# Designs tried in a protein design chat: VH-VL binders against PAX-interacting protein 1 (PAXIP1). Part 8

Target 1, 90 residues: PAX-interacting protein 1 (PAXIP1), of Bos taurus (Bovine) (a0jna8r94to183)
Amino acid sequence: ESCQIFFGITACLSQVSPEDRSALWAMLTFHGGGCQLNLNRKCTHLVVPEPKGEKYECALRRASIKIVTPDWVLDCISEKTRKDEALYHP
Short names: E, the ipSAE of ESMFold2; O, the ipSAE of OpenDDE; V2, 0.75 times the mean of E and O plus 0.25 times the DockQ between their complexes.

## First folded at step 4 (VH-VL)

Design rd1 (framework fv_rocatinlimab)
Fold by ESMFold2-Fast, scan of step 4:
Structure rd1 (fold): chain C 90 residues (1-90), chain A 124 residues (1-124), chain B 107 residues (1-107)
Amino acid sequence: as target 1 above (90 residues)
Amino acid sequence: QITLKESGPTLVKPKQTLTLTCTFSGFSLSTSGVGVGWIRQPPGKALEWLAVIYWDDDKYYSPSLKSRLTITKDTSKNQVVLTMTNMDPVDTATYYCAHEGLWDYPSYYYMDVWGQGTLVTVSS
Amino acid sequence: EIVLTQSPGTLSLSPGERATLSCRASQSVSSRYLAWYQQKPGQAPRLLIYGASSRATGIPDRFSGSGSGTDFTLTISRLEPEDFAVYYCQQYGTSPTFGGGTKVEIK
């Protein structure tokens, strides 16, 4: 496989520490994904560790946005494949 | 270009349900980030936002009117429908539908193109 | 709910004059989430400004917006005959709310 595990993904990060945010940002972009802090029309995923926060509540109402914990990012990289997002809902 | 037009009854009796249809052209509600909202204006008074529906079927309602409002869409027909229950003479207003710009958090946007409006009078 | 208060209620001016319209919010509103609309009698509102200062497509440069926090202003530098109308501000940082309007009428 190439470093394109997250090709086509634009992730919004929420409720993560600055250290975790930097790490997740690097992991997503290194493997072909995009990241942003704003939740908007470009987002395909919300990465959030707990089911709380304004972005989480907003994303729950959006069928187009998949909500996952940071473990989804880690497991996708570890297994070199996109894991089913439904298994990683906070 | 983008156009929207409201349709529905112009006279409603108290306690009846109002159903209004917005038919649009020049854009699709399958386009990511796009929404269609409803706004009303009683004669001589200010504008009041009612509801919005987005491309992904996400819906938001005015907190004060939420229990009375339902918004739905039919993407294939280019239509958005607003239903308002238990009409009262105070609900007499011109009702507008409008196109919203691209979605951004917190899930609200400005209305860039408006329909002509339809006057709905509530009287016995 | 954020309440928007517009002042003055009515401006009586002549063509060629400058109009300055105020919109004050009961709570701080990001300038990213403030819009202005123009409405003529019997017509639907028309978007003029969004994000406090960005002109909408097709809007003449005589219209400008400014402000931040709780105080926002719409300025029309040189009134044209077609500019006599009612103007509304709107916030969209929370559930959308509109101001009461300012009527700009011919003196």
Scores: ipSAE 0.018, ipTM 0.674, lowest interface PAE 5.1, mean pLDDT 87

Design rd3 (framework fv_rocatinlimab)
Fold by ESMFold2-Fast, scan of step 4:
Structure rd3 (fold): chain C 90 residues (1-90), chain A 124 residues (1-124), chain B 107 residues (1-107)
Amino acid sequence: as target 1 above (90 residues)
Amino acid sequence: QITLKESGPTLVKPKQTLTLTCTFSGFSLSTEGVGVGWIRQPPGKALEWLAVIYWDDDKLYSPSLKSRLTITKDTSKNQVVLTMTNMDPVDTATYYCAHEGLWDYPSYYYMDVWGQGTLVTVSS
Amino acid sequence: EIVLTQSPGTLSLSPGERATLSCRASQSVSSKYLAWYQQKPGQAPRLLIYGASSRATGIPDRFSGSGSGTDFTLTISRLEPEDFAVYYCQQYGSSYTFGGGTKVEIK
């Protein structure tokens, strides 16, 4: 379970630097998640550092899409469990 | 052709509950990415969005009205039902249902096909 | 939270003239989430433009949309008799908000 923390998750990354994007992409995929730059119907999560941007605004339309800061990804890995997304809203 | 049609009572007394049904054809709410919304328009006034339901049963409501609204679907019957409690004369309006498509970002557009609308009058 | 203000409230023009309708948002709206609708008396609204500038299927090429940020415009290059109607802008990003409408009427 610790190896597949993000199993079933498809995350869209938004408004992150190229360096942070590469790191978050690696963290998410290494632990069983999927990543993409497009926000589409397959996404379960939007990872965004601030409550800004077109993807952020669009994701607010869907209760099924969890909006979290990068700290959610880091804390899930650090604690080896999926943290409550509501605590990580930007 | 996508077609939607609203049905329900045309006259409602204050404090009663309104139930409206949207019956549609030409698409299915089992199709990934589609939704059906409700919008109303008081006589001579602007359009006001009420609620939407999506293929996966995800729902959104107008924040000012959400305590009064319930939206449900019966995918097998091609129907979406809106229920609004505690009706008041200010709720007198033409109520519309509309088809909403939701595609991959950035290609979103909503309410591309509307029903004809049904006028609901709230009076004693 | 986003308020859309349309101006003018009424635009009086003759057939053949150019109509320019404005929609101003209280805060920045992505152009990808801005739509325009046409409504004739006794009829349901009809989608004209989505994504600020993309014309919906079946909509004549005399209709065009433009704008970004807080300022959006619907242009009808050559008014036809059937174009006299009320026009509404709408943002559909985080929620749905409609403008108050602009009535395009015969001079």
Scores: ipSAE 0.018, ipTM 0.670, lowest interface PAE 6.3, mean pLDDT 86

Design rd4 (framework fv_rocatinlimab; at its last look DockQ between E and O 0.38; V2 from the best seeds 0.00; counts 0 for: pae E 9.7 > 2)
Fold by ESMFold2, look of step 5:
Structure rd4 (fold): chain C 90 residues (1-90), chain A 124 residues (1-124), chain B 107 residues (1-107)
Amino acid sequence: as target 1 above (90 residues)
Amino acid sequence: QITLKESGPTLVKPKQTLTLTCTFSGFSLSTSGVGVGWIRQPPGKALEWLAVIYWDDDKLYSPSLKSRLTITKDTSKNQVVLTMTNMDPVDTATYYCAHEGYWDYPGYYYMDVWGQGTLVTVSS
Amino acid sequence: EIVLTQSPGTLSLSPGERATLSCRASQSVSSRYLAWYQQKPGQAPRLLIYGASSRATGIPDRFSGSGSGTDFTLTISRLEPEDFAVYYCQQYGSSWTFGGGTKVEIK
């Protein structure tokens, strides 16, 4: 049984530890989202803890990609709803 | 095969607004990753980038010209339109539109196909 | 933003000689975002090199690119008569930026 709060989302994870990556990956996919490590035109979100790095700079220049901290994933699940990404920009 | 063609007035008076249309074929701006940009070149001078618009309506403008530029698209007509306000004789240049290939990370950024250009003269 | 400085402004050489063109960025850029274009008089630019070192389709192997960080080069190993043109480097960052160009002219 899964909540579909991340349906339609393809998230790229960046700058997270292997343990955090596994947890975030599981949370996103269990709740209906897609997840990958490569940032490309299929991505809708970049999940990154700090506003730095090559993937962050690339995503910043693309309106098609929303940039959020890992807290966005946690709070969406905790509140069982998709939170406004603008509030979670690193 | 991808082609682009610029159209619009060839003579504009100072202070008027220039509107240029790029009509293209061989691709669609509804296709993920595609962009169309505008570049100008004053006679005998270097290339100067102006603006770009992407399939997802993301837009970038030259910082020095941003207040004067507007770029829009009409995907049903295969057109991109550039508007530049407050024209001045120094804006006399050949204006090109160009296709930016599909980006992805890791990826490459370049204008792979260019239109032939249209000369716009700003004169009294 | 990022300024690309090309040198020399003009390079006067004979057919058969090797040309080395420089492009320096005011801050570090990814090599993936660096391209080179050729423009002959009265023509639109054409893409030569993308990703700093990859030749575009149909570009002869006498054209090669290299470099990283702030310093990039375009090399033409053996100039042909059709290679006398202006060459521009270009990068994609917060905006697309072109260098000022290097004119390669016949001595």
Scores: ipSAE 0.006, ipTM 0.596, lowest interface PAE 9.7, mean pLDDT 86
Fold by OpenDDE, look of step 5:
Structure rd4 (fold): chain C 90 residues (1-90), chain A 124 residues (1-124), chain B 107 residues (1-107)
Amino acid sequence: as target 1 above (90 residues)
Amino acid sequence: QITLKESGPTLVKPKQTLTLTCTFSGFSLSTSGVGVGWIRQPPGKALEWLAVIYWDDDKLYSPSLKSRLTITKDTSKNQVVLTMTNMDPVDTATYYCAHEGYWDYPGYYYMDVWGQGTLVTVSS
Amino acid sequence: EIVLTQSPGTLSLSPGERATLSCRASQSVSSRYLAWYQQKPGQAPRLLIYGASSRATGIPDRFSGSGSGTDFTLTISRLEPEDFAVYYCQQYGSSWTFGGGTKVEIK
């Protein structure tokens, strides 16, 4: 039984390689989260390695969207707890 | 046709709280992508953005004024309210509310319709 | 926070002349999030351009916007008497910030 660390989270991935995107997608969904390619009102998080790209610029316009690096996903899983997103802003 | 109108006190004493109401028509704040923002302009000075609230109750504030600002909406009344605490004479300005056309990625952002503004003077 | 610097502060021109207004950002801004406004004395601002280069509804084609990255320009190809006003650029990339404005006045 997997820990539902990402329950209620819908993440959009940006500026991530195809290989990393697949891995992050799997990790997020396996732990109860959702993923999508498009950034829209359904998204709660934007996962981006660097503070750049159109999706990043768009996400800055919504306080409801948490912008985090891929390390946020990894650390949440490794520590089996949801980490403070503010510490993982790119 | 979209219209917005600001209302509230035109005179505020220092350290008091300003409460302004934006009443609008021609659109609904329940519509996805819609936002209403506040902007002020001191006499003879440039425009300064204050805050915005969206259909989903998402809110953004000016970083420098965030601690003093609160923005709320009443969708049923077509109203948005802005409160600003600890007013100072430097806060004397014309305050505008405006309709924002908002589109999710890869959309655009702009303020396409403004109220006429209300002059708020902060003085003892 | 992104700062927008407009230049010149004042532009003195005659009707019929070409006006070129600059808006420089302290860091790169997506063209989708750059807008221009016109404000006349005693009036609220009016949206001219959005997405850096798209004219708002009802805006004459003598107004045009261009640019990308950190440098944006508003051009009025041939000034009309009603075009003498203050012009502001605004960015939506990081928070909302306005430029200091450029006053286009009659020479």
Scores: ipSAE 0.341, ipTM 0.834, lowest interface PAE 1.5, mean pLDDT 93
Fold by ESMFold2-Fast, scan of step 4:
Structure rd4 (fold): chain C 90 residues (1-90), chain A 124 residues (1-124), chain B 107 residues (1-107)
Amino acid sequence: as target 1 above (90 residues)
Amino acid sequence: QITLKESGPTLVKPKQTLTLTCTFSGFSLSTSGVGVGWIRQPPGKALEWLAVIYWDDDKLYSPSLKSRLTITKDTSKNQVVLTMTNMDPVDTATYYCAHEGYWDYPGYYYMDVWGQGTLVTVSS
Amino acid sequence: EIVLTQSPGTLSLSPGERATLSCRASQSVSSRYLAWYQQKPGQAPRLLIYGASSRATGIPDRFSGSGSGTDFTLTISRLEPEDFAVYYCQQYGSSWTFGGGTKVEIK
């Protein structure tokens, strides 16, 4: 079936290795989400493995932007459901 | 030219609720990326951030004051309203509203334009 | 959770002298999200420097900012009479946190 787990999501990726970045990008877009290199007002999520970096600090200023570790993406796909982002804060 | 002006009561009794209105011109809170925040300063003390509201109605509050604060906007009136419950004499301060420029990373933008401030005294 | 500590609390100088003001963060903060404000008695704060080192529009070149990580500095190369004021640093990244201020007063 066409899985749309990430429909309506626009994610920015930060502080991930090139291999992890390409994998996460593919996972998010294959399941209906969008990805960007830049953190801007179109973003709904920041995917970052550790609570550090300029994008992490910037995203903390927006309650509407959910900050999650890469495990959130993996678990959403594995369980075929959108997991609560609050459980995946780095 | 961006301008902001605070209005509300100048005297509040302990345990009452304070409501302050920020009326602005020169920008719209319908413009993507724009925010308006509230900051206060007790007499002779440092600045303290209270809350911010963004164009998309996203809101953030000071963690220590979160249970007492509500921020709302009326985009058609160019107004932002801050409500603070259970006022105490230690809440006596000059209250400012301020314009935040575009939030987008990697822009360097802060509270670039401030209102003149309104002194609120909490006393019996 | 980030605390900004400004020192000294008061700096007593004469016009024409150099002022150097310190702002220390309890954790590393990006220079992108550090600002300096000037406040005169009875007035709202005025933005001087953003991004640690960029002067805001209309701010004289005698004001300069520097620093990175946890240690930031505001320098006024030669004090003018109108520069005697309180100066605040601000961290913007995670939330708006202000330092305690440094008062620059006439000796």
Scores: ipSAE 0.267, ipTM 0.754, lowest interface PAE 3.2, mean pLDDT 88
ESMFold2 (binder alone), look of step 5: mean pLDDT 89; pTM 0.914

Design rd6 (framework fv_rocatinlimab)
Fold by ESMFold2-Fast, scan of step 4:
Structure rd6 (fold): chain C 90 residues (1-90), chain A 124 residues (1-124), chain B 107 residues (1-107)
Amino acid sequence: as target 1 above (90 residues)
Amino acid sequence: QITLKESGPTLVKPKQTLTLTCTFSGFSLSTYGVGVGWIRQPPGKALEWLALIYWDDDKYYSPSLKSRLTITKDTSKNQVVLTMTNMDPVDTATYYCAHEGLWDYPSYYYMDVWGQGTLVTVSS
Amino acid sequence: EIVLTQSPGTLSLSPGERATLSCRASQSVRSSYLAWYQQKPGQAPRLLIYGASSRATGIPDRFSGSGSGTDFTLTISRLEPEDFAVYYCQQYGYSPTFGGGTKVEIK
């Protein structure tokens, strides 16, 4: 069904365990998004559980990158809608 | 097909301000991740990076020249403008604008497509 | 900040020979963020290599880059007449800086 919640999103993952990384990667791609480990110009979102790390510091300098916790991914899927990223800043 | 072209005065007097315009096609500076920079090359010498502006208006300048440089963009016109104050004969160079080839944390940038360049001579 | 030294200043070679160009940094270049450019007289530079070893789109496979840390090399395996030009290295791990160039000339 129309489960393209993350269509148009390219997410970079940071500061997550290997298990959580695999789960988040699968969640994002199953619902139409893209994922990568490197933070680069293709990224629209940084998924990071805490406000720390080099990727977090870099993303703060890029106003166009939305910084969210993993809960944003989970809530978007559970509610079948793209939630406001501002409510999920780490 | 990305194309860039520099324009501006070819002769500048000492102590004057230089304003150069880069007009481009084949990409938009509203596109996520895109940047445009300026590089110069004095006759017979090496290349020197001057400044860069990204799609989100983030700006970077050569540390040695920062006080003299201003980079701005007009996304609707597909233009990037470089202003350099207090020109000196040693600033005589061919000035290039170029498309940023990679934005990747934590690096700065390399240039993948360059304009043809415009020679600016500074003399009395 | 970071100074790049290219050597030799001039390479005099014949078509068909191998060219090896050196670029040495005054301090370690992080993540091998190093690019190589080719420039012919009266023309703008052309990107050849980025990330020390990745060939840019449209660049022939006779061009290759290698190295890490402070020591980088551009190799042209078999010089064609069109390859006689000046070559510049550039680091972008910090504020971008260029080397002084190596001229590859005939004979």
Scores: ipSAE 0.015, ipTM 0.642, lowest interface PAE 6.9, mean pLDDT 87

Design rd7 (framework fv_rocatinlimab)
Fold by ESMFold2-Fast, scan of step 4:
Structure rd7 (fold): chain C 90 residues (1-90), chain A 124 residues (1-124), chain B 107 residues (1-107)
Amino acid sequence: as target 1 above (90 residues)
Amino acid sequence: QITLKESGPTLVKPKQTLTLTCTFSGFSLSTSGVGVGWIRQPPGKALEWLAVIYWDDDKLYSPSLKSRLTITKDTSKNQVVLTMTNMDPVDTATYYCAHEAEWDYPSFYYMDVWGQGTLVTVSS
Amino acid sequence: EIVLTQSPGTLSLSPGERATLSCRASQSVSSRYLAWYQQKPGQAPRLLIYGASSRATGIPDRFSGSGSGTDFTLTISRLEPEDFAVYYCQQYGSSYTFGGGTKVEIK
């Protein structure tokens, strides 16, 4: 399958279990993306399952960060294309 | 200068709950990219990571110990508290807290400053 | 969970010799998330290397780190008496993991 779906993406993962974090990390990096746990200016996306927490509230104020649920990552891989982030707001 | 110091009971009975406090100075847990982690080391054995709490209140736990661990912070008091339930003699160890700093992307989370450690003995 | 395996478990060397310590990961680890620590008896660990190859502040240049993917190495080019200690590698990917340690001892 395509290894470049997430090229150019740096995702911050928040509020996911260690197991889900490992899976999402692998999914994102296998398809060309980068991951980190801290939210900083290098992030393009925040992956968070629920609309809560300080990272979520901070990301809401930043134009440069797209906020998505883990389903966005799964659907992008399943459909082999980047899905519109606006459809995956938690 | 960053300093951290662990405090709590030195003796705990089996099946009891352990509560340890890390008191720090020289940084704030409101600063972006900062965390405080807990690590333990049984006598004569390897280091084992337990948990971390970050500036934004995000938390990570060791998968094997997750059901027993709770980490919280009090930013105004410069303290991080670790709670571990159902203590067993095998949990006898020196417990450390450590400062963790993020560098620029991709983020680095290395433990640059450690407390001196506190030995917790679980008596049976 | 990523497992880090350190080898050998013990190195018996004399001052002036070169020490080479291995850390192998069960799956690929970004070099940016690999660190090395030194621990002397009765003391807390001390950061030596972060990002696989960057020396921490105050660490002598006889310490160097290298590697990528699953294989990482800490090299001490010429052992000093104060370098006899236990060394741990640590990674951050999905969680935090320490290796089992390598003891560098005099003999």
Scores: ipSAE 0.007, ipTM 0.594, lowest interface PAE 9.4, mean pLDDT 85

Design tg3 (from t2e with heavy chain S104D S105W; framework fv_traxivitug)
Fold by ESMFold2-Fast, scan of step 4:
Structure tg3 (fold): chain C 90 residues (1-90), chain A 122 residues (1-122), chain B 107 residues (1-107)
Amino acid sequence: as target 1 above (90 residues)
Amino acid sequence: QVQLVESGGTLVQPGGSLRLSCAASGFTFSDYWMTWVRQAPGKGLEWVANIEQDGSEKYYVDSVRGRFTISRDNAKNSLFLQMNSLRPEDTAVYFCAREGYYDDWYYPFDYWGQGTLVTVSS
Amino acid sequence: QSVLTQPPSVSVAPGKTARITCGGDNIGSKSVHWYQQKPGQAPILVVYDDSDRPSGIPERFSGSNSGNTATLTISRVEAGDEADYYCQVWDSSSDYVFGGGTKVTVL
């Protein structure tokens, strides 16, 4: 749970630099999560720093997808627990 | 290659019910969101309802919510619109359309059927 | 709950450029799609994601989108371009929204 903080999570990343994308991808997968390049119904989370972009607009339509800022990933790892996604909406 | 064929449009009395069908071919139906769009005689296009790939999410324009139900049968490559409590203002050609995918998930309606006319009149 | 405003009609001479506007609050932050509809026919997608064209659509069709106005531009207009044109966006409050349509008359 410390190592599997993101077990059951499939995240798509949007609007992040290549460096930040690589770091977030590694953080999510190291702690048991999955990542993918495209946004589809298999995704549980969209990680996006600002409320903009086509993936953000599409995710707003999908009730099954939680939209969070990168700070959600960082705080979950720092505190070793899954934080409430509602507190991290862009 | 991609083909969408609507059927079921007819004359119906106000307060009546009708079910429209759309038969899809030439693509993997279960991979796409599907939508119904209508056009009243001499008027513009109005989105009516859409449905997710597996049917778990459905959205409706406010004027038809509670009266219309969108559904799909992926095994039969078919889309449906059940219309209840029909009103004269529901008179329109009803189009079946596929929500396409390109570089991003923001979908255009890339293929449309020819439409089926529903007339609600006494 | 955005509303998209299009002029009801645009007249253009053959070989000239037609510009069809689509006005909406902060529409430049959304992806705009454009459809062509000829009498008695289904709509056809002519421009998507503001400025991209589907395969088979002539490069005379182009689009732009910024601020509160999106524009479909048809250069070197031909008689066969006479049709109704609709803009469309997705909006989180209302799902898909179409403009009222613009009838393009050639000559």
Scores: ipSAE 0.015, ipTM 0.636, lowest interface PAE 7.2, mean pLDDT 86

Design tg4 (from t2e with heavy chain S105W, light chain K30Y; framework fv_traxivitug)
Fold by ESMFold2-Fast, scan of step 4:
Structure tg4 (fold): chain C 90 residues (1-90), chain A 122 residues (1-122), chain B 107 residues (1-107)
Amino acid sequence: as target 1 above (90 residues)
Amino acid sequence: QVQLVESGGTLVQPGGSLRLSCAASGFTFSDYWMTWVRQAPGKGLEWVANIEQDGSEKYYVDSVRGRFTISRDNAKNSLFLQMNSLRPEDTAVYFCAREGYYDSWYYPFDYWGQGTLVTVSS
Amino acid sequence: QSVLTQPPSVSVAPGKTARITCGGDNIGSYSVHWYQQKPGQAPILVVYDDSDRPSGIPERFSGSNSGNTATLTISRVEAGDEADYYCQVWDSSSDYVFGGGTKVTVL
């Protein structure tokens, strides 16, 4: 059983440790979202802890891809609602 | 299977206006950034403008900013370039191209149309 | 990158190797793409992300990129490789930048 906080979201994970990646993947998937490691046309969000790396630079030029820190995922779950992505830009 | 077909190129007087169209097929048009690239006779390639998947962001080369407007209609799989205040130096073949997605800093133009010739002359 | 510098022309004998350079300040930190254009035709992507090939492009085409120079290498050149070749990068200050093009002539 899960609430569908992340319904309609396909997140690409970047520059997180294997432990954090597993946790974020589970959090996103359990609450209705999809995850992948490749940044491609299916992605709606890039989850990245620091403003660095090729995926980050690539996502900056695509306004359709929202860039957020892992804290966005955590706060959405703790507050049971989608938080404004603009407040979580690394 | 991916096809891009440009149309609308013709002879126009300086100061005139022209609208170019690009008909896309064989892929989910709304998933891709689209671009216009031009090539003056006997010269090289020059990027002109690009547009985001939903049309919310648009970028232009400095020489056309304020004169050209890129737009798209995702329901009709069509890309447009409205060209105003045309100058002789805008004379070129205009290509419609698709920006591919790769896990990289930059995306190549992976498919191109055949182009449509715009001539700006008195 | 405001300018990418390519030699205007390269001549090569059939079966030999052609090398087309693309010069730019710190171009090795960019992803370089290469396009082939034959007269009266649209450009075709032949190398992307410095060294990757699209499906259908022969192994004879390869690329490299380091320091201030990117290179497109065409080994065992065939008459059908005669074309104009363009390098291209994206830059945050100038967006998409193309090199001036190199005409490869197979004599």
Scores: ipSAE 0.007, ipTM 0.625, lowest interface PAE 9.7, mean pLDDT 86

Design tg5 (from t2e with heavy chain S105Y, light chain K30E S93D; framework fv_traxivitug)
Fold by ESMFold2-Fast, scan of step 4:
Structure tg5 (fold): chain C 90 residues (1-90), chain A 122 residues (1-122), chain B 107 residues (1-107)
Amino acid sequence: as target 1 above (90 residues)
Amino acid sequence: QVQLVESGGTLVQPGGSLRLSCAASGFTFSDYWMTWVRQAPGKGLEWVANIEQDGSEKYYVDSVRGRFTISRDNAKNSLFLQMNSLRPEDTAVYFCAREGYYDSYYYPFDYWGQGTLVTVSS
Amino acid sequence: QSVLTQPPSVSVAPGKTARITCGGDNIGSESVHWYQQKPGQAPILVVYDDSDRPSGIPERFSGSNSGNTATLTISRVEAGDEADYYCQVWDSDSDYVFGGGTKVTVL
């Protein structure tokens, strides 16, 4: 039933409402990913709806962290595949 | 103001165990990732292990994985390194270091202790 | 997995400029930090994030990083700059890599 689309991914969530945060957290973890609210070096992805905020500015300076909108999470699940992060930059 | 003081280094037989301590002062210890870095006599620096602010995440260099355990006690402002199954090649000065957050969040080791010498020999 | 190559030694006359290189495949895409270590002492951070200086480090210390080479530049070298210098990158959570170190001798 579940697929491991997000296996190996640790996502930091930024600037999302509590309702959206709960939904994104569940989506990511149900499909094998990890989530946290703090941006640190174990993060592979920053999920942020708009191109603003301290976490966004920090992630721009790190080649190892992919910056995506919540739509990336939704599209990966709907298509059952990991989508190219470059298409989902805020 | 920031101080890190290591202790526990001594002579240990191969196969033995040792626990190192690092006492931190002058900053909010619980806000920082902490690191152990070692230096064999006459050699360069080698990263050993890192630990997250709350102790939930720990990372190790491959050569010590399964033998060394990093831990911290935020109430005591203390960092520890439990070393088991020690080998002669573990002989080194062990430094405690703080991973700083600066504007770009790239974790330079911004403050270091003076180190404690561990000698593994028969 | 990364390997960082530093020259084992650099000699420089007082008042001249020392340049210490740190070679690594595509190192220009990484953040490079530089540490100074004097005999019997702990390392001190002198340059972080390629080119920034911590408070208290003289302006004569500077850094650059592009392509396959990062460089620490020490201008107007003083006798007190004699030390070993190490470059370091954050390659991954379990791969903090130090260069082999460069001994800087002033004269």
Scores: ipSAE 0.014, ipTM 0.638, lowest interface PAE 7.9, mean pLDDT 86

